# VH-VL binders against Probable nicotinate-nucleotide adenylyltransferase (nadD): the designs that were tried, part 1

No score or structure here was measured in a lab: all are predicted.

Target 1, 199 residues: Probable nicotinate-nucleotide adenylyltransferase (nadD), of Chloroherpeton thalassium (b3qyz5)
Amino acid sequence: MKKIALFGGSFDPPHYGHFALCTLTRELFSPEKIILSISKNPLKGSANAPEAHQLAMAKLMAEELGKTGPVFEVSDWELRRAGFSYTIETLRHFHAIEPNAELLLCIGEDNYQIFEKWKAYQEILQLAHLVVFARSGTQGEQQSSRIIPPERYTWVQLDLPLSSSDLRREIAEGQDWQAKMPSSIAAHIAAHRLYQNEK
Positions, changes and structure headers below are counted from each chain's first letter, unless a header gives other numbers; Kabat numbers aren't used for antibody chains.
ipSAE, averaged over its two directions, is called F for ESMFold2-Fast, E for ESMFold2 and O for OpenDDE. V2 adds 0.75 times the mean of E and O to 0.25 times the DockQ between the complexes of E and O.
[cut] stands for letters that were removed.
The coordinates of atoms that the task and the answers printed are left out; those that the model quotes come from them. Centres of patches stay.

## First folded at step 4 (VH-VL; framework fv_fasinumab)

Design K3 (from F7 with heavy chain T30D E31S; at its last look DockQ between E and O 0.39; V2 from the best seeds 0.00; counts 0 for: pae E 9.0 > 2)
Fold by OpenDDE, look of step 4:
Structure K3 (fold): chain C 199 residues (1-199), chain A 121 residues (1-121), chain B 107 residues (1-107)
Amino acid sequence: as target 1 above (199 residues)
Amino acid sequence: QVQLVQSGAEVKKPGASVKVSCKVSGYTLDSLSIHWVRQAPGKGLEWMGGFDPEYGETIYAQKFQGRVTMTEDTSTDTAYMELTSLRSEDTAVYYCATGAVAGTPYYFDYWGQGTLVTVSS
Amino acid sequence: DIQMTQSPSSLSASAGDRVTITCRASQGISNYLGWYQQKPGKAPKRLIYDASSLQSGVPSRFSGSGSGTEFTLTISSLQPEDLASYYCLQHDSYPFTFGQGTKVEIK
């Protein structure tokens, strides 16, 4: 059956951690495509990049990923919706347009650990198979297995130290950050002075 | 069950700030999503903001962005709502609320008793 | 933003009467709707969740129905203790929004 992997989140900014997750997902699950679904920024005036730039950077990431394989797409569906979308709405959307595809929802361990706190988490589990990227040395699987049936998720052990929040901070502070992402994205950030502290 | 106990009534001048607390018991604060709702005298309920576990951050109603800050102290299981640049229109009872049922983070099953904030000259 | 239009703003009915309150969403919100009861001087109390699920401990005379954009709270037989204001709440998307409320008085 055709598989479609979904990565939700801000990708703000995208970094080589995301790159690794996507390429690993491709190798493990051989999906027809991997979709980076860009969410709205719920916090105006935050240290986050404007939505247009988030989308642009996601597209750059998809392009970089595309150099390794042809299965990467960016979706702005959530950005075009009124209000802020939940994962369940995103899944319903993609299920509707790809009803014969198995949806793979790719999430981090942190989200997995509190998955029961997600809106309509049971419906999410009905619509999608979870791909959980976990850090080494964590007990997340054992803790959350009480809620999520084993057949509904795949545990992928991958220790990724990079975080977008740290990158935003590093950029703001003028630390070394450029090597933590594709040069095209770094150039975009620099050109548009993203993630700079407001005086 | 969850119990939410809020701080006492406040009287503030216009331009001042107020910080309302909401102490959680029965469950740990980090296991809950705290939201804040206010109600002006004789008026309806108004959602102010709350923590979203999917976003991993607090979401604020646009009306209050830049003027409201919601924080949590997990060591004391206390949530806080700070509203700055107070106006007379901010006179209201402020409630903290949360859902305690798994998969229903945005259901407000439990409410604090409310905190009256009066803004007057 | 999703607007919740609640009607009526107020009603007066006798004990035993059937009471119906309606909320209309400006766009589809699936079943992400709750109904809340607020008695004078008290915090709101959830009566219905997921549009039609009765909250534990709530009398069976309360029921919710609807989906998409039209939702209804029904009190099959109004009781004196049901004197309160009632609010619908959508949590389909941010910002969460309440209906304007319905004040229910008992004749």
Scores: ipSAE 0.260, ipTM 0.749, lowest interface PAE 2.0, mean pLDDT 91
Fold by ESMFold2, look of step 4:
Structure K3 (fold): chain C 199 residues (1-199), chain A 121 residues (1-121), chain B 107 residues (1-107)
Amino acid sequence: as target 1 above (199 residues)
Amino acid sequence: QVQLVQSGAEVKKPGASVKVSCKVSGYTLDSLSIHWVRQAPGKGLEWMGGFDPEYGETIYAQKFQGRVTMTEDTSTDTAYMELTSLRSEDTAVYYCATGAVAGTPYYFDYWGQGTLVTVSS
Amino acid sequence: DIQMTQSPSSLSASAGDRVTITCRASQGISNYLGWYQQKPGKAPKRLIYDASSLQSGVPSRFSGSGSGTEFTLTISSLQPEDLASYYCLQHDSYPFTFGQGTKVEIK
């Protein structure tokens, strides 16, 4: 019955929306581990944090989440690879490490809607159970569920109005952004003057 | 079902540019991705690049990096490949092909009829 | 880049013969390989996807096998209309690469 949940993302920056998703996953599925897998950002520009800072903030996120139970860890495996990473490559890596574990792949509703376009999506379904986080409800589930068997995914509704893109803009403009993340992450952003290039 | 119809043959001088179109019918571009493959006369097939929906960007083969641009217009369901700084070795038939179709595992399942581009001095 | 080595480069066989064409990948590609037929003057047509799955509408005399690095296309009973060039394609990683092709002729 061992379960390992995987959250991929750039966490650029992390925010309470990410925290809510991770906390809900812990409570719903009771996984042995929840892995925050830091993805390379193919759209790297001056508006994004350098990879070292993305990793540092993800570690702060895992530390904050871990205060209520030490199940969270960060993986930099994708960052250490040459070239771009696809989800199937990450899943093969974790499957090789834990071949007897059930992998839970956590994705947003937008990813679910185009999941059939993902590289090797049928192998992804063999390696992992999808956990789909949706904002607008079951109509989106109905549109794409004919391709993904119902037993291969779990639909979870969570509607939080936070995005890393909006936060990057708010930080650059000097808007009130600190309340949308734990103070340790806000302090890191301020100390390193991250996201200031847009001014 | 899905049909890809490409623009007609072109004759170009070295140093010029060409833009080949690929009109999709039967499906929409927001439900599939388009890749481009070329074949020089008497030679094999060579992948040039294509849009990857998971990556969210177009991936180009290194050989063509800096000379090729591939775009998609979802309002007209038309994909384009533009190749610049043409050389005689760019003489080939250029094909568009489907990279993925929503709801199916098909890859390069449908092909356009091909567009002959001749580069001569 | 993954090199696809296709063998033979050409062959000539009689109608009714069993024909095999092989592709070797320079590294493991799981089952992310397709087989394509190209008749003279035409666009390629997919015969086999996922190494061994037969495309709808393709005659059952065609079959594919293999995984990892070694793959085979088999034509169990060659027909005159099978005169074509055949290509394997790996789509495991970018850049996608084709084998150099096998030209099949009927005696």
Scores: ipSAE 0.011, ipTM 0.548, lowest interface PAE 9.0, mean pLDDT 84
ESMFold2 (binder alone), look of step 4: mean pLDDT 90; pTM 0.931

Design K6 (from F7 with heavy chain A100Y, light chain F96W; at its last look DockQ between E and O 0.66; V2 from the best seeds 0.00; counts 0 for: pae E 5.4 > 2)
Fold by ESMFold2, look of step 4:
Structure K6 (fold): chain C 199 residues (1-199), chain A 121 residues (1-121), chain B 107 residues (1-107)
Amino acid sequence: as target 1 above (199 residues)
Amino acid sequence: QVQLVQSGAEVKKPGASVKVSCKVSGYTLTELSIHWVRQAPGKGLEWMGGFDPEYGETIYAQKFQGRVTMTEDTSTDTAYMELTSLRSEDTAVYYCATGYVAGTPYYFDYWGQGTLVTVSS
Amino acid sequence: DIQMTQSPSSLSASAGDRVTITCRASQGISNYLGWYQQKPGKAPKRLIYDASSLQSGVPSRFSGSGSGTEFTLTISSLQPEDLASYYCLQHDSYPWTFGQGTKVEIK
């Protein structure tokens, strides 16, 4: 049976935290395909990269990840849509393309804790198996499992102290940021002066 | 069934701030989110903002960005909207409404009774 | 911002009449549209969600149709208690936006 993993995010910018999550997912679940689904940022301001650069950096991330196995793809489907796309819309899209595949939806623990607030969360559970990346152990699962049947999710421990928001601030302030991402992505940011305090 | 009860009417001078409360019963704020909508006298409805659970943050309409703060206190199941630097055009009825309630079609299924805020010199 | 253009701005109709209110979105919004009724001095009440789904407890004389950019609320046989202002809301994209409203009066 075909497994397809979905990672949603703005990747603004990508960093080694994203790389670690993608690599661990490949090792743990052996999906035939891992899709990096680029989402719009509803709060996008001057401190964010233009969408063309988000797409370019996501492609660089997929290229770098693919050096150890060509299972990574980038989807700009959410970027091509008008407005903000809810996760259920993205899942319906990929389900229509691959109706016989098992979809693995990769989310963070914070999203898991409020998953019942997500649009059409019950349909999401029908369409996908959740892969939840958490910093804490077994007690976190008890706090968050009331709504989601245990057969519909897998809990994965991964403690990563990286965020795109912190990186955007660090780049703007000239702090040490290049070591937190592959050199190809750092070079792209520098060459295009992304995340600088510019007019 | 969900009920949203808002704080009472307020009269403010230009430049002041107002903080409107919205008490939720029947559900908890850990199970649903609250959005805020206002209506100036004789005018239509205007969305001000609300918590987006998939983004994980509160989204504010741009015209209020910098002047509005929406918070919640899960210990009392009370949501708040604070609007600062009040102007006469901020005179309106302010409503809270549910963003999502588990097991129902989402967004704006339940509304508070409204809070009139009058800004006059 | 997605502009919602609602028409007419007001109408007067007799009890029993068929009433049609339309909303046009400036961009495609799929079916992420709701219809709301607001009686004087009251909070709005949802009538229709997902463009065409009738809210539980709302009379079957109310119906919604449309998708994409064109949407219609229909009252098949207007009743005296239907005196209200009616609004469409798009919730596809932030900021969420309402139509300007349609005031319905009974002659």
Scores: ipSAE 0.141, ipTM 0.666, lowest interface PAE 5.4, mean pLDDT 85
Fold by OpenDDE, look of step 4:
Structure K6 (fold): chain C 199 residues (1-199), chain A 121 residues (1-121), chain B 107 residues (1-107)
Amino acid sequence: as target 1 above (199 residues)
Amino acid sequence: QVQLVQSGAEVKKPGASVKVSCKVSGYTLTELSIHWVRQAPGKGLEWMGGFDPEYGETIYAQKFQGRVTMTEDTSTDTAYMELTSLRSEDTAVYYCATGYVAGTPYYFDYWGQGTLVTVSS
Amino acid sequence: DIQMTQSPSSLSASAGDRVTITCRASQGISNYLGWYQQKPGKAPKRLIYDASSLQSGVPSRFSGSGSGTEFTLTISSLQPEDLASYYCLQHDSYPWTFGQGTKVEIK
């Protein structure tokens, strides 16, 4: 059975942490493809990049990942939809177009810990296998075992200090940040003056 | 069912801060997404902000950004809304409400009883 | 931001009357639209969710309909206990926004 891995959420901006997660997912699960699903920006007028730029940067990330091997894709399905898209809706969409594929939903430990808050989390668990990237020093697995059956998730221990939020702040403050992402993405951010305080 | 019990009425001076609490029961705070809505006297309802589990963060209405902070204490199942730099226009009944209950979107099926915050010199 | 224009701002009707309240969104939204009833001195109560789903325990005289940019709350036969203010809420896009409200009075 072919597998399709899905990364949702914010790639704002993409960074080498995301890069590592994607390549590790490829190595661990050998999916036919990994899809970066770009969601709408809920924080309009904030320090976040416009959706068009987020999509552009995600495509750059996919291109960089593609240099390491197939197959990385970016989906703008959520962006094209009216209004907000919940993860369950995204999963239903991809299940509909790939009904014979096993969907792997890749999430961070933070999301795993509050997974029971997600809309239709039970259906999500039916449609997808969770790949949980966890940080060291946490007990998220034990805390969430009441909600998520052990056969429905894979725990992947990976310490990644990078965060998009921190990067946005660093960019705004003029700190060193360029080395934390592919040069193509850094160039895009610089060229379009993204994440500046003046915006 | 979910119950939300808020702290009592507050009277504040302009420039002061207020912190309203919302204690949840029936479900744990970890199972709920808490939002805050206020209503000025004789006026309509106004969404202030709330936690979005799929974004993994609290989202604030831009009107209140920089002045409002929403926090949670899971050990006591209590949500908090702190509003700083109070002004007379902040006089309102403040409600906590939950949008999610164990993965079910109930926006907003459950409301606190409201907390009157009066800002006057 | 999505603006929800609610109309009318107030209405007075007799018991048994059919009452219609409308909310128009400044742009197309999904079915993430709810209707709330607020009686004087009380917290709001949800009547309708997902544009047309009746909240459990709510009388069947209440109904919601609509899609895209226009949504309607209907009370098929107004009852004295329906005296209240009614609000629509979109939670399809942040910031979430309420309609201005409709005050329903009973003649």
Scores: ipSAE 0.188, ipTM 0.714, lowest interface PAE 2.2, mean pLDDT 90
ESMFold2 (binder alone), look of step 4: mean pLDDT 90; pTM 0.933

Design S14 (from F7 with heavy chain T104E)
Fold by ESMFold2-Fast, scan of step 4:
Structure S14 (fold): chain C 199 residues (1-199), chain A 121 residues (1-121), chain B 107 residues (1-107)
Amino acid sequence: as target 1 above (199 residues)
Amino acid sequence: QVQLVQSGAEVKKPGASVKVSCKVSGYTLTELSIHWVRQAPGKGLEWMGGFDPEYGETIYAQKFQGRVTMTEDTSTDTAYMELTSLRSEDTAVYYCATGAVAGEPYYFDYWGQGTLVTVSS
Amino acid sequence: DIQMTQSPSSLSASAGDRVTITCRASQGISNYLGWYQQKPGKAPKRLIYDASSLQSGVPSRFSGSGSGTEFTLTISSLQPEDLASYYCLQHDSYPFTFGQGTKVEIK
């Protein structure tokens, strides 16, 4: 059975945390491909990169990941929609393209906690197997477990002290940030002066 | 099951700000999303914004961006909507409404009773 | 933004009449549409969700149909307590948008 993993996010910017999640998913599930689905950032302001640069950086991340294994794809399908797409619509889109593939939906523990609030979450569980990434020392698996059947998710422990929001702040403040992402992405940020405050 | 109870009517001068509260009972704020909708006298319903659990963010309609702030106090299960730089055109009944209830991801299933905000000189 | 257009803006009918209200979206919204009833001086109440699903506790004379861009709310046998304004809402894309409303009056 062909497996396709889906990582949704703004990748604003992508960093080694994203790299680690994708690599671990590949090791655990051996998917035929991993799709980085670029989502709109509803709080996008002066601290955030323009959509064109989100897409460019995600493509650089996919290129770096592709050096280590199977096909990595970037999808801008959500960015091309008039409004914000819900995960169920993204899953329906990819299911229509690959109707015989098993979809793996990769989410963080915080999203797992509120999963029953997601639009059409029961249909999501019919279309995809959840891969839930949890921080070391959390009690997250005890939350919502009676709502989501245990055969519909896999719990993966991975402690990542990296966040895009903290990284944007660190870049703006001139802190040491370049080692937290592949050098191609760091070069893109520097060349285009992304995440810089006004002088 | 779910009950939303809003704060009382407010009268404000142009340029002032207003903060409307919405007390949740029957569920916790950790298990539901709150959205805000307003209705000017004799007019239709207008969506202002709300928390989107799939993005983990509060989303505002562009018309209100920069003037509205929606917050939650989970210790008291109370949601708030603050609107600043009030104009006479902001005179309206403001409603809070659910975005989802535990296990039921349906928008606007339950509504508060409404809070009348009058902005006049 | 997705524009929601309702027709008619108002209607007047007798008890027992069949009433139909139409809602059109400016682009496809699948079945992500709800219908809401607002009686004078009251908060709105959801009647229909996912375009055609009847809300628990709502009388069976109310029904919804449609998908994509054209939707209808039908009241099969109008009753005096149905005097209200009716609104459609798309929740497919942000910002969520309501139709302008249809006022239903009993003769």
Scores: ipSAE 0.020, ipTM 0.571, lowest interface PAE 6.3, mean pLDDT 83

Design S15 (from F7 with heavy chain V101Y A102E)
Fold by ESMFold2-Fast, scan of step 4:
Structure S15 (fold): chain C 199 residues (1-199), chain A 121 residues (1-121), chain B 107 residues (1-107)
Amino acid sequence: as target 1 above (199 residues)
Amino acid sequence: QVQLVQSGAEVKKPGASVKVSCKVSGYTLTELSIHWVRQAPGKGLEWMGGFDPEYGETIYAQKFQGRVTMTEDTSTDTAYMELTSLRSEDTAVYYCATGAYEGTPYYFDYWGQGTLVTVSS
Amino acid sequence: DIQMTQSPSSLSASAGDRVTITCRASQGISNYLGWYQQKPGKAPKRLIYDASSLQSGVPSRFSGSGSGTEFTLTISSLQPEDLASYYCLQHDSYPFTFGQGTKVEIK
């Protein structure tokens, strides 16, 4: 059965944490495609990169991932939509394109804990198998069995010390940040002075 | 069972700010989210904003963005809506109502009793 | 923004009459629509969620139908206590938008 994995996020900026999650997904599930789906941010502020740069950096990340295998793609479908989009709309879109594929929705543990509050979460579970990336020592898997059927998710433990929010702060403060992402992305940030702290 | 209890009526002068509270019982604010809706006298309902758990952020209607702030104090299970730079057109009853929460992905199944805010010179 | 248009804006009917209120969205909203009743001086109360699902405790004379862009609220046998304003709400996309309301009066 063909598998397609989907990672949603702002990639603002992408970093080696994203690289590790995508690579691990490839190794564990052998999907035919892994799609980096760029999310709209209705609350975009001065601390965030413009959408064009989010897309450019996500494409650079997919290019770097592609050196390890040809399965990585970027989708800007959510950015092209009028208005806001939810995960269910993105899943309906990809299901319509590939109706016979099994969709894998890759999410973090924090999102998994509030999953029942997501728009049309029951329909999401019909359209996709959840791949939940969790920090070591968490109890979340046992708690969630009450709401999300255990056959609808796979729990993957992976500690990653990186976050985009921390990286934006580190870049603004002039800390050492360039080694936390592929050099092509670091070069893009430097060339375009992204995330600089200027009043 | 969820219950929402709002603060009492307020009278403000143009240019002032007002902060309306909404006390939650039967659930905690960590388990549910709150949205705000207003209604000018003799007019219809108008959505102002609310917390979206999937985005993890509060979304404001464009008309109010820059003037409204919605916050939550989880230690007291109380949500707040603060509206600044008040105009006479802001005279309305302000309601809090439930957003999506566990087992209930559909909006506004519970409402507060409403808070009348009158803006007059 | 998605515009919600209700018709009629007001109506007067007799007890026992069948009443229908229509709500039209300016673009497709699937079934992400609720109907709300507001009695004079009171907070709104949800009658219908998910376009056609009856809220627990609401009398069975109320029903909702429709999907996409056209929706209907029906009261099969109007009662005196149904004197109220009725609103539709789309929650498909932000900002959430209400219809302008339909005032139902009993003769």
Scores: ipSAE 0.113, ipTM 0.656, lowest interface PAE 4.4, mean pLDDT 86

Design S16 (from F7 with heavy chain V101W)
Fold by ESMFold2-Fast, scan of step 4:
Structure S16 (fold): chain C 199 residues (1-199), chain A 121 residues (1-121), chain B 107 residues (1-107)
Amino acid sequence: as target 1 above (199 residues)
Amino acid sequence: QVQLVQSGAEVKKPGASVKVSCKVSGYTLTELSIHWVRQAPGKGLEWMGGFDPEYGETIYAQKFQGRVTMTEDTSTDTAYMELTSLRSEDTAVYYCATGAWAGTPYYFDYWGQGTLVTVSS
Amino acid sequence: DIQMTQSPSSLSASAGDRVTITCRASQGISNYLGWYQQKPGKAPKRLIYDASSLQSGVPSRFSGSGSGTEFTLTISSLQPEDLASYYCLQHDSYPFTFGQGTKVEIK
């Protein structure tokens, strides 16, 4: 049974933390495809990149990831939809395209802890197996869910030193940020003066 | 069970601000999201905004963007909706209502009793 | 924005009558629709969630049906206490939008 992994996020900007997650997912699950699904924020502030640049940077990240293995793709389906798009709608979209594939939904531990508040979370569990990335300090052993059956998720320990929100702040403040992402993405940010409007 | 209790009626002048509170009882505020809906006298219901737990942020209707702020104080289990630069057209009953939350069907299962805000010179 | 249009805007019916209210979305919303009852001077109360699921504690005379763009709320045997305004709400996409409401009066 083929597997398709989905990483949903704003990629605003993408960084080496995303790179590590995607690479580890490839090694652990051997999916046929890993899709970077770009989410939009219709109410994003001046600290965030425009959608066109969000897409451009995600494509650069997929290109860099592709150098390590040719399974990475970018989806702008959520960006093309009217209004805000929920994860269940993205999963329905990909299930319709690949009805015989097993979908792997890659999320962070923070999202896992509030998962039952997600729109149609029970339908998400019918459509996808969760891959939950947890920081090393959260739990030393695989966590037992109160609501989510253990056969519906895999717990992966990975301490991610980076966040996009911290990077946006560091770029705006002129701190040393360029080493925290592939150079092609850093060059794109610099060329277009992204994340410079902090006030 | 869950109860949402709102602050009392307010009378404001045009240009002022109002901050309506919504106290959650019988449940933990951190385990649910709160949305705000208003209703002008004799008119229908209008969604203003609310916290989206999947997105992790508060979403505001464009009509109110720049004038409305929705916040939560988890230490007192109280949600707030502040509307600034009030106009006479903002005269309405303001409701808080539950959004997405653990273990229940989505959206507007429980409602506050409403807070009448009157804007007049 | 998704526009929600209700019909009729108002109706008058007798106790025991079957009453039907329709809600139409300007684009597909799957089953992400709720029905709400608002009695005079009171906060709204949810009757139906996910287009067809009856809220606990709501009388069985209320039912919902439909998916996509066309939805119906039915009251199989109208009671005097059902005098109220009824609203549909789509929560498929932001901003969430209500129908304009249907006022139900009992003769």
Scores: ipSAE 0.212, ipTM 0.682, lowest interface PAE 3.7, mean pLDDT 86

Design S19 (from F7 with heavy chain A100D A102W)
Fold by ESMFold2-Fast, scan of step 4:
Structure S19 (fold): chain C 199 residues (1-199), chain A 121 residues (1-121), chain B 107 residues (1-107)
Amino acid sequence: as target 1 above (199 residues)
Amino acid sequence: QVQLVQSGAEVKKPGASVKVSCKVSGYTLTELSIHWVRQAPGKGLEWMGGFDPEYGETIYAQKFQGRVTMTEDTSTDTAYMELTSLRSEDTAVYYCATGDVWGTPYYFDYWGQGTLVTVSS
Amino acid sequence: DIQMTQSPSSLSASAGDRVTITCRASQGISNYLGWYQQKPGKAPKRLIYDASSLQSGVPSRFSGSGSGTEFTLTISSLQPEDLASYYCLQHDSYPFTFGQGTKVEIK
């Protein structure tokens, strides 16, 4: 059974944290492809990048990842939908396209801790195996869901001190941010003056 | 097990603001999603907004966008709904309501007793 | 916005009668629908979740059915304590929307 990994996020901007997670996912699971699924958040403020730039930067990240090995793709499916879009709808979409593939849903520990609050979470578990990236220093056994069966997730320990929110602030403040992402993405941000006036 | 207790009735003049509280017991505010629903006298129920845990954001109905703010104080397990620029048509009973802790946060399992807000000169 | 239309807006029936209330969504909402009872002067109480699942502690005379766009709440043998307004709610997409309500009066 082939595997397809889904890495959902705003990629606003993408950074080496995303790069590391995607590369590690490829190493551990050997999926046929990893899809960078751009999440739609209609609650975005003016400090966030426009959706067109969000998509452009995700494509640049996929190109850079592709230099390390196949296969990385970007999905703008959520961006093309009206209103809010939930993970279950994205999974139904990909399951319909690839009904014989095992879907791997890559999420962070914070999302795993509240996973039972997600729309149709039981259906998500029927459609996808969870890959949970956990930070160093957390008590995974104490914090893990009592509701999620252990056969439905894989716990991956990775300490990664990067966030898009911090990065947007650092860009707005003129701090040294270029080293935290591939140069092609840094060039795109500079050329289009993205993330100015972020607090 | 879960109980929601709201603050008492308020009488406000047009143009004022009101802030209604909702104290959660039986579970912590980090384990529940809180939504707000109002009901004008003799009218039906109207959803105002609530916290979406999957997005990590509070979502407001378009009608109230710009006038309503919903906040939480996890240290006291209290949710708040503040409505500004009050009009006479905002006279209503305001309810907080929550989903269950185990996976259906949008099913309104528990409701506060309601807070009557009267807006008149 | 998804419009929720209830029928009838009000009804009057005798104890022991079978009562049905319908709710129609303007677009498909799968089974993301709840039914709520509101007695005079009280907060609403959930009766049915997931279109057809009975809330714990709710009398078995209440039942829900339907999926997609057509939903029904049934009270198989109306009791005096069932005097209330009944509301459907879709929570498939934002904004969440209630039906306009059905007032049930006991003769």
Scores: ipSAE 0.177, ipTM 0.669, lowest interface PAE 4.0, mean pLDDT 85

